# Designs tried in a protein design chat: VHH binders against Cytidine deaminase 5 (CDA5). Part 11

Target 1, 346 residues: Cytidine deaminase 5 (CDA5), of Arabidopsis thaliana (Mouse-ear cress) (q9s7l8)
Amino acid sequence: MAQQYKFVFTAEQAASEGVTDHKKLPKLIRKARNLVKAPSKVGAVGRASSGRFYLGVNVEFKGLLPHFSIHAEQFLIANLALNSEPKLTHLAVSDNGTVFQDPCYDCTRFLKEINNAHQIEILIKNAHGRDGSFKSLESHMPDEFGSESILSAEPSLLLMERDNCLALIDEDSAAGGISSNADLCSFLKLEALKAANKSYAPYRKCPSGVALFCEGEVYAGWYIETVDRTISLGPVQAALVDFIARGEGKGFDKITGAVLVEKKDAKVGQEDTARKLLEKIAAPNCDFKVFHCQEERKDWITGAVLVEKKDAKEGQEGKLLEKIAAPNCDFKVSHCDEELKDWIKL

## First folded at step 1 (VHH)

Design n5 (framework vhh_7nfr_2)
Fold by ESMFold2-Fast, scan of step 1:
Structure n5 (fold): chain B 346 residues (1-346), chain A 124 residues (1-124)
Amino acid sequence: as target 1 above (346 residues)
Amino acid sequence: QVQLQESGGGLVQPGGSLRLSCAASGFTFSSYSMSWVRQAPGEGREWVSSISSSGSYIYYADSVKGRFTIARDNVKNTLYLLMDSLKSDDTAVYYCATGPSEDLYWQFSKYDYWGQGTQVTVSS
């Protein structure tokens, strides 16, 4: 019915646009700019192992600082994740569809989080020309990869299927398990929890998810963490990728409801960023609510400790550390901080 | 400016003990999981132990379980490794590094920052 903006192409659809192989990825960026809401001067195109092609565009939010923005490579990765693509095979970045650019160095560090990172080919400019060649991500960033440093695999990496086994702390949701009902808030809570359970947060262990409501439809996204400080993608930004890709050109000012699910005492909290962004772009009086979650399982509480937990007596923990430390260590008997006491367990 | 500074290494006899410390600065230490990684002469890197940002989740390599204890102090921005019953096979340079823990520990490419290393030699 309505005009659909294309952010995902089958191999057949890409071929109909003249893109029959990965070498023509910059051509798809140019054509796709006519199909996306608010054309960007910088875009990204990726080919997944499925043979489908995915788009990413730079998204800047009017009246907000640049750190709220979504980079084209972040958009692309969120788009892959939202479509359950397990692997990215090829990536190209282009300003004009015919002139390609090297991917942002910080943004390419995001790519190394992907489970097949060593095999990803990126389009890189030749030393003295505008023409480029595909190079492995490992070849482009050799200091970031060490084949001899991979001793065993395969856990859940970025783009792999993931379940964080989170449940809402809300007593009503805990009684009889997680159930959906006709109440919008309850629906958004369930969708945000589902998103949080897909969240990639391996370094700081603070998974989170967001669900947005716009004109009868729900859009969702989750926090995607990187080891690099500045390039993690927030859950509200990821949900806005979903909104842009599936929302058929609707304005952000049509978003009338939002729910964030995150851990209660998360050291990397999302509430302030999500609230500020939604207050600026969403509908006037958009209902934004935050709910908290926790792990249903304790199978991650593993460890071998040599020492017994001591009573909260002054110097007792210091004496314990002195006894287990080497005699040639410079150690003083002193009161241990409460945080240190918590890790000494049976 | 991110810095990780290890200390406490040295020469020790078999059966001895050492306490390594890693002083962190220039980043939000309490937001990162921390790891100890070692490299023996002529060998590749070997993961030793990891601790989550909160200190609630701790993991050890099978080769050091029951002999080593990892700890952190988020107030002092310091990571520790308490090493007991040291063996000649523990001889290595020990590196303090940020992230990851548990399910990604063998992916050294996933570690943001690395210290300079501290030499541990177990020999008579």
Scores: ipSAE 0.000, ipTM 0.091, lowest interface PAE 23.1, mean pLDDT 72

Design n6 (framework vhh_7nfr_2)
Fold by ESMFold2-Fast, scan of step 1:
Structure n6 (fold): chain B 346 residues (1-346), chain A 124 residues (1-124)
Amino acid sequence: as target 1 above (346 residues)
Amino acid sequence: QVQLQESGGGLVQPGGSLRLSCAASGFTFDDYAMSWVRQAPGEGREWVSSISGSGGSTYYADSVKGRFTIARDNVKNTLYLLMDSLKSDDTAVYYCAKTSPEFYELWSRGMDYWGQGTQVTVSS
């Protein structure tokens, strides 16, 4: 049996393993590999602003194409999100725990989605390949941090506290309207909805979440989108990060229930990917169900900004109203409806 | 149902150029990395090039680097391969496939093919 290692370490726990600061991060990667009980090609380790250390491992699924897999950096970011860490400060990647390597280009772009991306320091090899130094993500990829801000796409970035204000739309009264945790399906449905409400989906606006049931415990995760959708992390993959990190080495074949919550007719749908993955790895009797959600109406005026804009063409002017509603409920001036007309007159 | 339809092949002289197209349907095109794979007469399949879903990342086999350019149009759901300075060794049936950007190892693991392919013949 392989010894069970944690995917989350307090500063004190890391120090007991000889990791007293971020410069010794690669030492933790080797331990994470044994917990998965599968050949792992790449590991990742990060330090959060809390002082805690987080591990990520590459997860490949036998008989499935690589696009179903979880990259070590994706695993690490999902692990941070699952533990409500607001910021990543340092990252190191290694293939064997003793030799570190530069993060791949696609995974580096995934890191750019994080709210403190310009401040993240990554371990980069020196010219001789023996030693490395920490360099800011912005310094490593200056062309990706131009004047166009990721903030213009979304008021709340990855790892920031989020509530997508979603509610279920295809609930039937067969659930009885009676609140009891004795109904496993109803419980998983609520946990998957909670996960969907944490989902980061700024480009296609299709948040989703998954809840998994294994031997009395629930594991959950949510869709984490990047500008390049091919490197986005699906909700079932994110829930499997939770399962691996907290499941104490249990096999995927012990997963007996799963629920996906996503928007009806979502442009980016998760059902087919989740179903194929679960059919391959979960228990043969695993019950997988899909439920649909929609945005709840919120009070639209908790903050309002009046923007006066003048067209470069002489004599053309416009006044716009930008609304900032309840937590994480923002909209651009281009979405002002007829109700906002009186505000613009001010 | 996934469908991939290649076109644009033909007979061309050494040093010539061709533009291959692949029309995709039945899946969300911009969610997937796309690849070009070729098969010469009597030989196995050889990976040629891949492009990420956004088009921001491109990858090429050493044998075609500097001569071929992969591109995509996500509005038209179409993948392209621009082939310059063609050599007799480029003679093959060219297929498009959907895949992951983890591709430096993907061709060795096999890829799914749904198109009929398009024949490229380079001869004098």
Scores: ipSAE 0.000, ipTM 0.105, lowest interface PAE 23.0, mean pLDDT 71

Design n7 (framework vhh_7nfr_2)
Fold by ESMFold2-Fast, scan of step 1:
Structure n7 (fold): chain B 346 residues (1-346), chain A 124 residues (1-124)
Amino acid sequence: as target 1 above (346 residues)
Amino acid sequence: QVQLQESGGGLVQPGGSLRLSCAASGFTFSSYAMSWVRQAPGEGREWVSSISGSGYSTYYADSVKGRFTIARDNVKNTLYLLMDSLKSDDTAVYYCATVYEYRTGSEWTYFDYWGQGTQVTVSS
C-alpha cells in the first residue's frame, strides 16, 4: 500500500501499528516518522478521551522569526481542537522523533489552558534516567495550579465547545450578500467567521479565524490564546496545522487564497503577522483579504424598565428608576404601583 | 468534456423530503469543491450549499441550515443534497455546479461548470 499521511488515528488504526494503549505512545511517534509528510519529524503524540491518537510536528519558516513557528505541542492541541476533541488524556513529546523529552516550559504552560489540564498525564523520564512514566501535569508543575489561570465569569476552556457570537460588520458583507453568489471569497469569508467563533481568546478578548484555499480544498484555524501572548497560536498558524494534517503533503506554495476574520480595531491584531507569513510561504499570486466582525447581542433588551414604590408604612412614594434600552429607545417611569412592578418584569 | 447531471426533483408537500443527486464526469471529481445553487420563479440565483473536494468542509446558507445536508460520494462521482422539512419558499430549480480556484487579481472565479437543473416544487 502507498504511504498514508496520517495525523489522526482511531483506536483500531493505532492498534494495527502496535499501539493498544497509552503506554505505547512512544511507539506511535517512532512509527509516524514513515506515516506522515511533514516539515520535520513528529515531535508530539497524544491520546484524546475519545480513544483517538493525535500527532504534532514542529514547523519553522525559513527567513521568519521564531515566534512565527509552530511547536509540536501547539500543533497537537490545534489538531485536537480542529477535530472537536474535548479532552487530552495522555501526551508524549520528542525532540527529533527518536529520543523522548519532557515538554518544554512554554508548551507546558500552553497545556494548562485545556479543561482538566491538571489531570493530563505526561510522559516524563524517571529520575534514574531509564524509561518514562506518566505523571499528571499538576504533579509536574504544581505551582502553576495554585490559582485559576483564567479569571472569567464564563468557565469555557480551550477544548470546550464555544460560540463567540460574532457576525461580520464589513459593508460588503451586509450589502453585497454572500448568499446570492458562490464565489470562493464568499466561501472563505464564511469559514473564517466560523473559525473566529471557535477562537479561544479569554485574556485579550480578540478572537480571530483564518481560512485558506488550496487546489479545491478549504483549510481553517483560529487564534488560541495563552496568558503570555508570546506563546499564543495565531489563526494563520492554526489554519496551517489543518493544512498539514489534511493536505496530504501539499506544499504551502499551492495556497492561492486566504481570508482573515478579526475584530475591527482589535487590541491584538492578526493581519500583519498573517500577511507576512503568507507572503513568505503561499503562492506568489495568493489573494489575502481581511474582514471585520463584532459580537452579536443575544441579550439585547428594548424598553425594559425598573420601577419602585415605597411601602405605605414609610409614607413615601416610589422614585424614578432607569433601565437598559436599545439605541434611541430609553424608557423611564417616575412612580408605579407595586402590582405594575411585577408586570414590568416581562 | 465536463458534464453535470441533476436528478431527484419533483413535487412534494410542505414538510416533506427530497434527495437530489448530481452525476459528474469528465474531470477529477474529488479534487473540486461542489455546490448547489437554486433559482426561484422570478428571482435571482441563490447559493444553497457547498462541500469541499474531500467532503470534510461543508457550508450552508442560513435559510437552509438544519434542514438540508450536502454530501458526496467520490467513488461514484456523485453530489447529493438531502432536503428535509421543505417549505414553499424552497420551490426553485436546483443546479449542481463546480468552482475553480482563484485567478490572479482581485476577482474570484464563480462556478465554472453548471448542470441543467432539476425542478423542486413544494406545494399542497
Scores: ipSAE 0.000, ipTM 0.182, lowest interface PAE 18.3, mean pLDDT 71

Design n8 (framework vhh_7nfr_2)
Fold by ESMFold2-Fast, scan of step 1:
Structure n8 (fold): chain B 346 residues (1-346), chain A 124 residues (1-124)
Amino acid sequence: as target 1 above (346 residues)
Amino acid sequence: QVQLQESGGGLVQPGGSLRLSCAASGFTFSDYYMSWVRQAPGEGREWVSSISGSGGSTYYADSVKGRFTIARDNVKNTLYLLMDSLKSDDTAVYYCAREYVTWSPDTYKYMDVWGQGTQVTVSS
């Protein structure tokens, strides 16, 4: 797998660069370019519960306003989601790949959407000597994690795998297989639908997904929502994370096909943003198509969790696992720490 | 005190070979991708080659692929460009550069530190 050298690396690969534990995580910010095949401005490095390390880079699009850009922390979280990582354990960020620093407030709110947010440790810069210490996200932002009396129907389960149970509503495909172009469109449409079904859209219920075609390969991504929509990650941006991470240094001008799947009357629509971005960066002849979806079953997934409970057994920490799900919806569930129970008010 | 200093340029006949060197100082050399960029008289800058910090990955412009080899010695903090089968079209000032990358379709490779350049002239 070429992806092991592109924005994701094993504990052994990180150790070969002198990063033997999370305390040396800032070293990866500068050395990450040695581990990935394409040159990149590394702005975030994270350690997942799997022991793998993930990179995030700042992505700016020439000639477009800043809100089209991808922040390094957003890239990192999208990269974790694309690789089905259920938990982020440690995070370090950099403003330019040369020194570590505290994550920005908006990006920190994006991190709060993760299903294990209370337990994420972030590297906080010391006032002297440029040294840092790891602090839990909760201790860094105590007011955001204070005792919540608000009953929230929507838990913050960003990295938990899901199926939104969506189906295409404008799917009247003629018998294909005569043209490779017809087959490609059908394939991209299905990949974009799969992406939309993984979309994290708990606040406005407008999931969407994008599939991109470049030189025989398909890259996909999905809308990742936050309470503050200005820091939400659009599906085309998420698909570009996949493109950058797996595309082996290809330029965006090699993207020749794109499909967006979203709800027809979505309160938060993606078509205009995706079209403008692709017109700027993709191949001049890039074919961009939009298809619409709706719930296959009218039973929406409001939350799906695997809850761990401490056993009453003395002298040892025991856990009882319980899976909670909406009826008739298939989804992949990661283990949830007992400390996350206060986030789940379903 | 971040500095890059090129050497090894000169006059060479078509079909000849040259070895360019770039001495780096003031930063942890092995942490950075390094590039060679050239500029012919009256032309814009043309990216030639890049190498990862460990030396494990190399990239070449189509115009030089198969003729040029980029290499580095992280113990000596030195970048190299081995140029074989030189053509008159290779005549340019060759710059050593440290990569500062933003991912963009207009220019997918950026450099934040540049050397002063070394002249390569291929002529009979």
Scores: ipSAE 0.000, ipTM 0.143, lowest interface PAE 15.0, mean pLDDT 71

Design n9 (framework vhh_7nfr_2)
Fold by ESMFold2-Fast, scan of step 1:
Structure n9 (fold): chain B 346 residues (1-346), chain A 124 residues (1-124)
Amino acid sequence: as target 1 above (346 residues)
Amino acid sequence: QVQLQESGGGLVQPGGSLRLSCAASGFTFSSYAMSWVRQAPGEGREWVSSISSSGGSTYYADSVKGRFTIARDNVKNTLYLLMDSLKSDDTAVYYCAKQYTIYEDSGWTYFQHWGQGTQVTVSS
């Protein structure tokens, strides 16, 4: 399909462009200029464990602060997540869409959030700058793998399938709230909630998601957090990655609807950033709405029984209950099995 | 303990050029993105430019794009702003700003630390 030629390539499609293996990633950067109709040059190319190749582009928004922008590596990772790719195996980056370069430190730290990050191979320039060789992410930044970040409370599982078990808060009679007459608003609300349930937010526990409407089609994305939130990717930016990758070259000015789902009292809020970005790039009549979510309440007894069945080990139930019922623990629980996996890694 | 010290400001005529410097200390400079922000008398602060920790990515406000260049020297722990084709509207105090980290900030904020500033005056 046409969309795959733009930002996602099967191994066969890449081979038809002369990219038969990961060693030819720099060739794909050069050829991608003829395949991608995007507002900026290709800045990153990656190979997933599936054998598919993915592209990332730098997206800058005129007149907006730098935290609104999407780095090519962030674009690539969001594109992998949107396509349910569990692993990135090889990466090459460029600043001009023609010649590869070493990846920046900030984006390299973003890569560290990926499961099995130590196994990712990145293309690094040799001492003469003429050619490069692949080296593991751990070899490139050994001090970053020598000790974990002080704020890494959960395993680095970016790109692993997840479900945050979030439900919409009922905002009865709230001015500017849910419109019962707007089928589109209801649909976008559910798509944004689905996106929020895929959100990677291990440090601040503030998952969020965005759904965008453009000419009969819906695009979605979710917040992807890093330990240093300045390099985190916002949900509207992630939804724009989906829009660029699947939108067949449509302009942002064709976006006429948007919904953000986030927690009401989120420590990291997304509304102001999303609103300012959409006001700048979307259609002048774009309808933007915000809805709030919360974790579902859990039956601890039922959860403990499920863990015991899965593990088939005596005492596994007690370990789960200790984590859930720990004294002075401020957390909310869900009824879904995915939350239990976060605690026990089942 | 984070310290940022700007220098290089002064009086310059329209169309002229100026180079600002920011000397950083008290943190691992090469690990943080840096920015330039300006403030005209009686006005709010306006973001001007940002540079990633490695220098591989740069960003500019529309008002300065094509005229200003941000650069850094991680060996000297110094941030630069090269300004050409200066206009009277560029008159402001220019501040060096360190991009924040989550453990240094209690809320959602893009910039955590600011320098003392250096005055740039563009006048005939």
Scores: ipSAE 0.000, ipTM 0.117, lowest interface PAE 20.6, mean pLDDT 71

Design z1 (framework vhh_7z1x_3)
Fold by ESMFold2-Fast, scan of step 1:
Structure z1 (fold): chain B 346 residues (1-346), chain A 123 residues (1-123)
Amino acid sequence: as target 1 above (346 residues)
Amino acid sequence: QVQLVETGGGLVQPGGSLRLSCTASGFTFSSYAMNWVRQAPGKGLEWLSGISWNSGSISYADSVKGRFTISRDNAKNTLYLQMNSLQPDDTAVYFCARGEYFDWSTGLPFDYWGQGTQVTVSS
């Protein structure tokens, strides 16, 4: 199609197709049914709090098992994340891009990870299956809500901005530093690290990111975890969402470089899955490298002022009542003085 | 909850026979076309055979015509693959899958798949 944004529509672009609000989401699925040719069809359409509309397609990889595939709902959520959308307001799904249908219950568990999950409205068929109405995710899955958080009183933050405060491990970087294409490898390494720092991994603490290179352009994605890891989205799959959405119809066989950044000895590792997928779909000469990361320590922030470092002569004492605000990553005192460690206890 | 479970795989000598079964649950089995697909080590997925909801339409890939027979028992929610004259190149993981196979598809457009059962053909 001649659309500039095949997978993202502004409110104005959607209105030009007769989709003026969320009640017209089934019309957008029907209008976009030919956006991606067989075997992939538009399987999900959503409206974000920004007023933009997002599409998701089912992606199946020839010659690979079903668990490598990207479900339309996973595609949609990754597409929202890649476009920094903080909230999904409405969702409709389809099996072939022709008509709406009730969403998969397994995929709706993925939606529960979103920060506004209780408020998401999904299009559900009425009792006789002939018409539909929007119902809150909570009312559709009441037993999944109202329970204590698995994150121990911390809300799910899938679509919220995050920084995992990850840095590459020097030893691993040195081992890979003699790459035959050092400039490209270094650039992809930094893009994959940037992606890993956006990764949502609250249950198993194994964030990861992938960067792909295709004909002068870079595409990136990150691991998006659910409590049931069988429906989690791997970083290479997330990067392929970016590739499909922004790649203007390029084939996967044009991907010539890829880098994965993940924690060393991660309990949930991504290397084997990423390697097998890329071997099947990417260019025959595609270079794939893995680098390792770890959490970086930083100075703590108190109010609007960064906590000053202890000088060679005088210690930073501060006030006992002042607390250090920790953002989305773990902050530790960067000082090597044992006296300063006492500040952590309060 | 849709579930497909394959059984009946194992080790067999060349020229031997095996019968695979796939038990379906969580949907109205008698309303859907079913398929058998395999994946040999280091190779892609290969569609083998499909059967319509009422067994009125059956089709096979050229590689298995005359050797394999697909069938179903809707009362038992079970799909079968009778494999005869097995060859070493039939060694693969065998999957059952729900959906209609189309010759014009660029992939295998099935919405649910089983976990697979290993078949090894060796002397």
Scores: ipSAE 0.000, ipTM 0.078, lowest interface PAE 22.5, mean pLDDT 74

Design z10 (framework vhh_7z1x_3)
Fold by ESMFold2-Fast, scan of step 1:
Structure z10 (fold): chain B 346 residues (1-346), chain A 124 residues (1-124)
Amino acid sequence: as target 1 above (346 residues)
Amino acid sequence: QVQLVETGGGLVQPGGSLRLSCTASGFTFSRYAMNWVRQAPGKGLEWLSGISGSGGSTSYADSVKGRFTISRDNAKNTLYLQMNSLQPDDTAVYFCARSIEYHFDSGTYTLDYWGQGTQVTVSS
């Protein structure tokens, strides 16, 4: 009975809804559209490498500019990220679950950020718009896959596990030593920081996260960047994906608290966008607070020894940092098994 | 009728462990954040830990962080507090409490229903 607002399905659960394989994905889109209060006739459904199925719907906000909206493909990718899915295998978009649609071209560029993008298969309609076949994302958008430079901007690509090593700045982290009452602001602040540490921001280096409070529950999301900033997903939008997917049909007007964590002098700031969106959709007296973060100290590295390591592949060798230590300090020996060319810089 | 009932308190030696339970009834348990609060003899209320309705988010007071673990089983309508490395200063009446809303401007956290409390005594 609790399945009416479900956005994540096991293979068995999808089969109970009539979806026995990826070719029947459009059937889930029709159900997904009916689970969201925002008006939309188009949705997205994806299959992850785990075998689970994920739903995405277009979310439009009355009286706000189009750039505030969440496209179905963005919703689906945020839903995958929120559930720690490492790979997307199949994607379908359909009107009412019976007519196939080609995915939005601009939105499919968002999929290019995923670590297994070349292997993603999307359902493409026939020339006359009836029925379709699965084709690789690369075959659908061949010109977009000609360069690898933008996909290597970070060691981790979208949907890969990430920790941005962010901490609240001292002014915002001080608790004041008060222990007599429950402090939900500190609770939401830490949840928003946790979200910011998962944020994918490889191009502008401005990670951020949002935590929302609604009727005793916390919902969270983080900034997901693309090379084209205009199709990036903001942290409040990502948190609303979590709210829609797990909130069991609650209206946005039940959101009574929100916290944004972002860098103080971010080149891409989120405060204005989050504030305007929440003022429009959340409870009339929703409290919104912004706190600032910074990367935890990296400059304690004062000495390093380059160590040559012979790889398992015969005839190959890499250079590893065997020990990192400040003068006159005790430090545990550490080894690095990745990106050796960048790590040999002293 | 909303009801919260704590169990699992008792006498324990310093360095020992106890697990407290709180059974909830009269509301949809999974929709509400739950909290543990204690009151030591002759002292005020001290908030210890909170957990979201889904169990996905937890928070702890500095005095118990690393020693206490909050958890919940929504299928059983039960909240738990695992207490390790107990010290004499942990002697208190322990309450579970439900949260309904928060107001950032005032910094207030609304705890609307409380259990009767369970006594924990840490003594040699």
Scores: ipSAE 0.000, ipTM 0.230, lowest interface PAE 18.8, mean pLDDT 72

Design z11 (framework vhh_7z1x_3)
Fold by ESMFold2-Fast, scan of step 1:
Structure z11 (fold): chain B 346 residues (1-346), chain A 122 residues (1-122)
Amino acid sequence: as target 1 above (346 residues)
Amino acid sequence: QVQLVETGGGLVQPGGSLRLSCTASGFTFSSYGMNWVRQAPGKGLEWLSGISYEGSDKSYADSVKGRFTISRDNAKNTLYLQMNSLQPDDTAVYFCARGKYWSPTRYSFDYWGQGTQVTVSS
């Protein structure tokens, strides 16, 4: 697949590009850079537990503040998430694809949010940056894994499969007052809601998702939070990672539709950031809509299981629904091994 | 590579019947719950029915319960919706959607078909 080749490589594909060891790794970063004009000469490459290599590049937008940009490591993490990779094993950063760089401090702090953070190895450069050795993230950032670490207070679930149990709360969704391309808008709403349900928002509990429309294709992404929201990746930026990785070099000016789904009373709102970014980069007449969501309890339960739980004991259905619709309901399952009734007990 | 293609829509008289089909490719169909969703003119999307990976568990929206029947043929990678006692209010574009998990769900869809138009009119 030409689109996956550019930002996702199998071990065989990497070897065919001459990447057999760490000295050749920057070749993959240079290929990705050709798809995105980044003013920063920084790229990232990661190896997932699947054995695939993922690329990230720095993306800056002219005329916008730095907080709108996508750091190479953030791009990489979004790319892993979009491809359902649960674990990162190795990370290398390179300037211009020829000299290794240590990952930036803020981006390495973002990496600690990944569920296998203690096991991630990062390439630390030697004196001239022409050689390096892999060192565990914990060894590189011992203070982040000490007694004051946020990991001691809250488990990190970044890259784990999740469902935030969100549903739309639009009071007039059926009213038709938003009637231009109603069918497309409805599709984008569901895609953005699907993205919001994958959103990682453990600190401020404000998951969100964005869907973008470009020339018959839909691209989507979701909010990925860190303790310090200045390094968090917004949902429109995450959707742009999907657009860059799968859009085969299309310009942002071809984006003609966008939908954001976020909570109505969100302490961390995404609308202003998304609107300003899309106004700068998308088609001049891009249609941008915002819809609101809330935790939903009812539709996670199906047929016979719902009837059984209602009849089990007076008031028991309320406790069951409360567990299912907990805010930011992170949920990981295997597809054939469990009875639905056992999930509901959780 | 994941593809869902709906067929079987068309014009039908009130009280009539239609059978919709959705052919799936590019994934292990038998591992996923499948859903039917519709959008009526000037209205939002409405979840109608879901079916588990083996076909043993089925659920329906109150608006179609008793009139519509969901089924699947895992050997043919095909999802079906049998629609009986059709009403003018059933006029909509009908979509098949892959669930995130093996069980039916009203939300958390991964992939959608292109849709098929059903028109109920005298």
Scores: ipSAE 0.000, ipTM 0.117, lowest interface PAE 22.4, mean pLDDT 71

